VH-VL binders against Protein-tyrosine-phosphatase MKP1 (MKP1). Designs and how they scored, part 11

Target 1, 143 residues: Protein-tyrosine-phosphatase MKP1 (MKP1), of Arabidopsis thaliana (Mouse-ear cress) (q9c5s1r149to291)
Amino acid sequence: ECSKVADHIYVGGDAVAKDKSILKNNGITHILNCVGFICPEYFKSDFCYRSLWLQDSPSEDITSILYDVFDYFEDVREQSGRIFVHCCQGVSRSTSLVIAYLMWREGQSFDDAFQYVKSARGIADPNMGFACQLLQCQKRVHA

## First folded at step 24 (VH-VL)

Design j2 (from c4 with heavy chain Y61W E64D)
Fold by ESMFold2 at other seeds, fold request of step 25:
Structure j2 (fold): chain C 143 residues (1-143), chain A 121 residues (1-121), chain B 107 residues (1-107)
Amino acid sequence: as target 1 above (143 residues)
Amino acid sequence: EVQLVESGGGLVQPGRSLRLSCTASGFTFSGSWMDWVRQAPGKGLEWVAEIRNKREYYYTWYADSVKGRFTISRDDSKSIVYLQMNSLRTEDTALYYCARLFYHEWYMDVWGKGTTVTVSS
Amino acid sequence: DIQMTQSPSSVSASVGDRVTITCRASQDVTSYLNWYQQKPGKAPKLLIYYASNLQSGVPSRFSGSGSGTDFTLTISSLQPEDFASYFCQQGYSTPLTFGGGTKVEME
């Protein structure tokens, strides 16, 4: 369940976040914990952590943090690292951030980026609020 | 040339303090993670402490044998890493190396020559 | 803490011999296992990282293999400059730990 979406980006849920062997076997160097309210940084001495404090709610504003997340993904890529992005189930919050990144970096539409992420991780399912937010910012990401 | 040079070792009494320094040159020190490793006479290598870079908020980690007594720190403007050793014990007697850690595979690719710390009455 | 056990503790060998050193971890370290060479009065030098990757500038006669708990360093044809001590080190979990070393000496 550690889903590889890009050369430097992996996605999953809390079950993978708790399993050091899976993380190490995938060469993970960085962990983005989208749910700092819920999940601790399980192996803080062995990985580079960043935490976000996102609710899985249509009213949660993810657009305000997108460029910080993109900068972090690019920073990890530039260091030749591998980042594991997770929330509780690896369904909505973590996948939404990765979808947004693909829209920005690859110039993909929301639908194309979503299908790409879903082909790598079949349970990917951004909540309707996140989907709407990404559709609304699609012009800005491409422009 | 990539180089690490330790200094500040010497003979001290148990319970006293000593500060080690490690001066780096030939690489971007501010972007590197730095570790201390010691080697007691006739013994193997023991990891002592680690300090991460600014990206990682200068987080520090310590071996249980030194936790609460030793403090690792760094000065990026001078390219120096320090090891403040308080409440020294005879079992702290060792050759102390500083090393550059590469965090992807957790190896030390650059080592200093070491500085000797002897703790005896 | 992950205990690293090396064997043999020493080996007597001649120039040209094939030398094999083993390292056993007390738990699965995946491929996070590194090898160092240390000559008397000198600092350790990295030889192999991530079980099998040769560090830049290290002669091709050195090779590493293994994963999980059992690892091997091989010197395919011993040279005079290879008489030294060799240490393994796991990078899977903090605290980082080293094997007890293997001294390769001239017979």
Scores: ipSAE 0.734, ipTM 0.897, lowest interface PAE 1.3, mean pLDDT 92
Fold by ESMFold2, fold request of step 25:
Structure j2 (fold): chain C 143 residues (1-143), chain A 121 residues (1-121), chain B 107 residues (1-107)
Amino acid sequence: as target 1 above (143 residues)
Amino acid sequence: EVQLVESGGGLVQPGRSLRLSCTASGFTFSGSWMDWVRQAPGKGLEWVAEIRNKREYYYTWYADSVKGRFTISRDDSKSIVYLQMNSLRTEDTALYYCARLFYHEWYMDVWGKGTTVTVSS
Amino acid sequence: DIQMTQSPSSVSASVGDRVTITCRASQDVTSYLNWYQQKPGKAPKLLIYYASNLQSGVPSRFSGSGSGTDFTLTISSLQPEDFASYFCQQGYSTPLTFGGGTKVEME
């Protein structure tokens, strides 16, 4: 399913990422592929792509890329675009990046941002390592 | 005023080359995607090529009919889009338009007046 | 490549007539269909984008409808300046493709 989390941010898994009609029906202009080793850029001529290479592992460091991701989300928003953020299932990696963005952009605590994302996408479930990393960096991203 | 002005058309023999230019004014050219569309005499419109902006790495795409022979490029400092046309054929004879593409809905909202390319012996 | 088929290829009409032009895509293009007007010796002019959105400055007598594969452009009451050719264009997939056109001419 393609879950709308913010005016410019949509989240999902590989099933949506490879379905051009779902993407086009939601007005998607940009795609952030969190799993570049697993999923290709399916429609490179029809969307604006960025790829990341994240594992769904508690040891994967997502904090090192957060400000680059925030800049990209803001860039899409300033262009009035809509970004589809995906991993394999749209559960952990993609939702963790969106949670972090809401923490940064709107000053929400991790818990509030997580609840917001989960209300839009019920299967959202960052792995414990990602949750821990976002809690640890909460002060930094709010500053 | 928003304006696109094509130039560089002319009469040329098959197998030769020609370079078209499209000069933009009245809008932020560096943020725009730009396309070439041609119209053969008495015929419909055929999309030819597209170049994205710097944010999109200046990616280019071509119609199969021109792949390997035509090259689209841009100079953001001069607000110009180019179409280098090599190995021209008689079927390339057309009025060539440049257009500004809006990539959200993939429409062309600004068109130039066109420049005529005639390929004949 | 997505083929775009327009019907009719031409239509003779009088001022005040309702004119309907159809466009069929060879595959589902969702709502990514745009309409252009082209007068003789002139560049195309965008009329409607995303199936039904009226471009700024275009008279309200023009309307578009449809989704998927079948689309229509309607001119509710033809005016003298509306005698022209009309083209549909899909924006769903590169390469962008145009219909063959419909010439609206005076009876």
Scores: ipSAE 0.738, ipTM 0.896, lowest interface PAE 1.2, mean pLDDT 93
Fold by ESMFold2 at other seeds, fold request of step 25:
Structure j2 (fold): chain C 143 residues (1-143), chain A 121 residues (1-121), chain B 107 residues (1-107)
Amino acid sequence: as target 1 above (143 residues)
Amino acid sequence: EVQLVESGGGLVQPGRSLRLSCTASGFTFSGSWMDWVRQAPGKGLEWVAEIRNKREYYYTWYADSVKGRFTISRDDSKSIVYLQMNSLRTEDTALYYCARLFYHEWYMDVWGKGTTVTVSS
Amino acid sequence: DIQMTQSPSSVSASVGDRVTITCRASQDVTSYLNWYQQKPGKAPKLLIYYASNLQSGVPSRFSGSGSGTDFTLTISSLQPEDFASYFCQQGYSTPLTFGGGTKVEME
């Protein structure tokens, strides 16, 4: 399932990441692969790829990479592109990055951004470590 | 205003090398993806090679018919795309176009007038 | 590689005629299909992109339709300047591939 969260942001899992027809039908131009150690860049010649190496673990620190991710999402938006953000299941890692972006870009609380993403993708469920990290950095990203 | 001008074509014998150049003007060249497309006399169009911009690590791709023999490159400071053609064959004889690729829908909206390469004994 | 089969290879037509050119892809290309016009001694000119979008400056008598594997370029009322060759090109997968062309000639 390819879930549209914003005009330029789509979220899903590996099943969508390896289905070129779904990606092309949604006008995807860029792919953010959150799990570069698990999933390859399936269609490297046909999309613009960026890979991250995140584990779905409460001990994984996502705060250190957030502004790099925000810059990339904004870069895609400025190019009028559409980015597909994925991990294995599209539940925790990819949705956490999108939640953080909405907090930063739209000034939303963690709860509001999470509910917004969950309304677009019902299985969105950041692990407790990611949720805690986003709550802790909420004031910092509300700039 | 937006223009692509190819040069460097000519008559060469099989097995020789030739370097084509494509000079761009009227647009932000460094942000564009650039392709080479060729057209043999009286024939259709064949995509040859592509080079992405710096944001995309200058990645290159080639048609199987030229892979290993041709090299696409670019010089963003001069707004030039090159095609180095080694080990030329008679079937490489064609009019070579430089084109700007728009990667959202993968179309070529700006084409040069082409430069002719003839490979003959 | 995705093979693009274009039909017919040639059309004899008169000014005012409706001309239909077809393009078939060897596999699903979604809507990533583009159409070009090429006049003798000239570079190709983009007409239609993404199956049905008319490029800026292209007359409205040109239209494109289709998705998946079957696509059509239609010239609703042929004008003297429309006698040319027409090529489809898929943008779904690298290598990009072109149809063999359709030459629209004066009868």
Scores: ipSAE 0.745, ipTM 0.898, lowest interface PAE 1.2, mean pLDDT 93
Fold by ESMFold2 at other seeds, look of step 24:
Structure j2 (fold): chain C 143 residues (1-143), chain A 121 residues (1-121), chain B 107 residues (1-107)
Amino acid sequence: as target 1 above (143 residues)
Amino acid sequence: EVQLVESGGGLVQPGRSLRLSCTASGFTFSGSWMDWVRQAPGKGLEWVAEIRNKREYYYTWYADSVKGRFTISRDDSKSIVYLQMNSLRTEDTALYYCARLFYHEWYMDVWGKGTTVTVSS
Amino acid sequence: DIQMTQSPSSVSASVGDRVTITCRASQDVTSYLNWYQQKPGKAPKLLIYYASNLQSGVPSRFSGSGSGTDFTLTISSLQPEDFASYFCQQGYSTPLTFGGGTKVEME
């Protein structure tokens, strides 16, 4: 339900985003809400929030925001924080951002980063547009 | 040495205003969250207000007992936290501490010595 | 708001005694429970955070336990410098709230 992908990165859906006890039991300090149009910042006084407004559509452009997201993940890691990254179901939008981050930070191919995330969260399934975008930019994110 | 020093307390009549200051030294103040906590004579501790850092947009939060009357603010260039207290009541009489909050586990690891506010007619 | 109830409100004890202080939260606070010591005329000082972690420089005779709603601070062998008041504080939800305190006095 709340999937730990890295020491500072957890992934899930709205059901976990609404559950303060699960978030606190996992030591979450920061929340990246990928679906700001749909989900509010449920516990704004108790966590550090950042919201994005992504649709789960093959035509949604995630490449334009990747370096802002990487900078945020690194900022949380440097603060020794734990970030919960969520969308509605924790399948496509949130996992795509985490896959991209692992490609950038660890120098992993898209396939290796995807399999790593999928081993931690079996339902991870970026839509085909996100997958294509990450495949196209893997050379650049490794730079 | 990590230190917080409050000032600006005193005796004041109900309905009047008072401004407290808290000067920080020995740590990176601009990256810290800062809280005010008060202690009425012979009583326990009551959280009053909090101001987050710039990363967190300087968001502020207040106890219901002081909301609308008190304002917390900060000046990162001077390493100072302020508490503006308006419309003071006798129930606000307390020793006021500023404290550094560590937001991972929500504890206060550095406290000042406090400054006394007495509200009486 | 989460109410924190401490017991006892005071205890008389001698050097060498084991002292146990209980803190109960009105709601589940997971492990977000901190303990402070306050000596007369002094500011509070953090002892334990996240239910059981000792703050740097705190003697090992202090320990914390519990989760959820029921928490305990234990002083295994009371020392002269431990006569003070002790407060719990939940960090689960804003507003942050403190217990009413427990005064540990010399018998």
Scores: ipSAE 0.731, ipTM 0.894, lowest interface PAE 1.3, mean pLDDT 92
Fold by ESMFold2, look of step 24:
Structure j2 (fold): chain C 143 residues (1-143), chain A 121 residues (1-121), chain B 107 residues (1-107)
Amino acid sequence: as target 1 above (143 residues)
Amino acid sequence: EVQLVESGGGLVQPGRSLRLSCTASGFTFSGSWMDWVRQAPGKGLEWVAEIRNKREYYYTWYADSVKGRFTISRDDSKSIVYLQMNSLRTEDTALYYCARLFYHEWYMDVWGKGTTVTVSS
Amino acid sequence: DIQMTQSPSSVSASVGDRVTITCRASQDVTSYLNWYQQKPGKAPKLLIYYASNLQSGVPSRFSGSGSGTDFTLTISSLQPEDFASYFCQQGYSTPLTFGGGTKVEME
């Protein structure tokens, strides 16, 4: 499913990432592929791609890339674009980055941002390590 | 006033090269995607090439009919798009337009007047 | 590549007539279909984008409709300046492709 989380942010898994019709029907202009060594850039000539190489592991460090991701989400928003953020299932990696963005942009707690994302995408479930990392850096992200 | 002006067309023999230029004014050129589209005499429009902006690493794409022979490039400091056309063939004879591409809906909202390329022996 | 087929190839019409031009894509292009007007010796001019959105400065007598594979451009009351050729263009997939055109000419 292609889940709309914000006016410019959509979240999903590989099934949506490889379905050009769904992407185009949602007006997607940009794609953030969180799993570049798993999923290729399926339609490179038809969208703007950025790839990250994240594992869905509690030991994976996502905090080091958060501000680069926030800058990218803001850049897409400023261009009036729509970004599709995906991993394999659209459960942990992609949702964690979107949760972090909402914490930063809206000043929400991790719990509030998580519930907001989960209301838009019911299967959203960051792994324990990602959740812990976002809780630990919540003050820094809110700055 | 938003404007695109092509130049560099002419009459050339098959197998030779030409370089087209497109000078942009009245908009932020460095943030735009730019395309070349051609129209053979009495025929329809054919998309030829595209170059993205710096955010998109200046990625380029080509129609199969010109791939390997044509090269699109840009100079953001001069607000110019180029089309280097090598190994020209008679079927490349056309009026060549440059156009600004809006990538959200993939339409061309600004077109130049075109420059004519004639390839004949 | 997506082939775009326009119909009719020409229309003979008078000022005040309603003119309808159709465009068919060889595969689903969702709503990524744009319309251009081209007068003799001139560059194309964007009229409609994303199937139905009117470009700034284009008169409201122009309208577009359709989705998927079948699209229509309508001129509700033809004006003297509307005698021109009209082209559709799909924006769904690279390479971008254009219809063969429809010439609207004075009867």
Scores: ipSAE 0.720, ipTM 0.897, lowest interface PAE 1.4, mean pLDDT 93

Design j2 (from c4 with heavy chain Y61W E64D)
Fold by ESMFold2, fold request of step 25:
Structure j2 (fold): chain C 143 residues (1-143), chain A 121 residues (1-121), chain B 107 residues (1-107)
Amino acid sequence: as target 1 above (143 residues)
Amino acid sequence: EVQLVESGGGLVQPGRSLRLSCTASGFTFSGSWMDWVRQAPGKGLEWVAEIRNKREYYYTWYADSVKGRFTISRDDSKSIVYLQMNSLRTEDTALYYCARLFYHEWYMDVWGKGTTVTVSS
Amino acid sequence: DIQMTQSPSSVSASVGDRVTITCRASQDVTSYLNWYQQKPGKAPKLLIYYASNLQSGVPSRFSGSGSGTDFTLTISSLQPEDFASYFCQQGYSTPLTFGGGTKVEME
């Protein structure tokens, strides 16, 4: 399912990522593919793609890329675009990046941002490593 | 005044080359995506090629009918889009428009007046 | 490639008439359908984008409707400046494709 989290941010899994009709019906202009080794850029001529290569593993370090991701989300917002952020299931990797963005952009705690994303996408469930990383760097992303 | 002006068309024999230019003014050219669309005499419109902006790595796409023969390029410092047309065929005869593409809804909101390419022996 | 079929290919009409032009896509294009007007010797001009949105400066007598595969452009009361050719264009998939056009002529 394609879950709207913010005016410019949508989240989902591979099933939506490969369904152009759903993407177009939601006005998607940009696609952030968190799983570049697993999912291809299905419609490269029809959207603006960026790929990341994240594993859904507690040992995967997501904090090193957060400000690059935030800059990209802001760039899409400034262009009045809509970005679809996805991994395989739309559960951990993609939702973790969106949670981090809300923490940074809106000044929300991890818990508040997580609940906000979960209210839009009920299966949102960052792995414990991602959750721990976002909790530990909460001060950094708020600055 | 937002404007696109094409040039470089003419009469050429099959197998020859031409280079079309499209000069833009009145808008932020470097942030825009640019397309070429052609219209054969008395016929409809055919999309030919597209070049994205720098943010999108200047990616290019081509219609199958011209792929391998035509090359779209741009010079952001001069606000110019080019269409290099090699190995021209009689079916390439058309009025060639450059257009600004708006990628949210994939429409062309600014068109030039066109430049005529006639390929005949 | 998505084929766009317009009908009719031409229509003779008088000032004040309601004119309806249809466009059919060979597959679902959602609402990614745009309409252009082209007067003789001139470049196309955008009229309607995303099926039903009126481009700035386009008179309200023009309207678009439809989604999926079937789309309609309507001119509610034809004016002298509306005698022209009209083209639909899908923006759903590259390559972008256009309908064959509909010429609206003075009766």
Scores: ipSAE 0.735, ipTM 0.894, lowest interface PAE 1.2, mean pLDDT 92

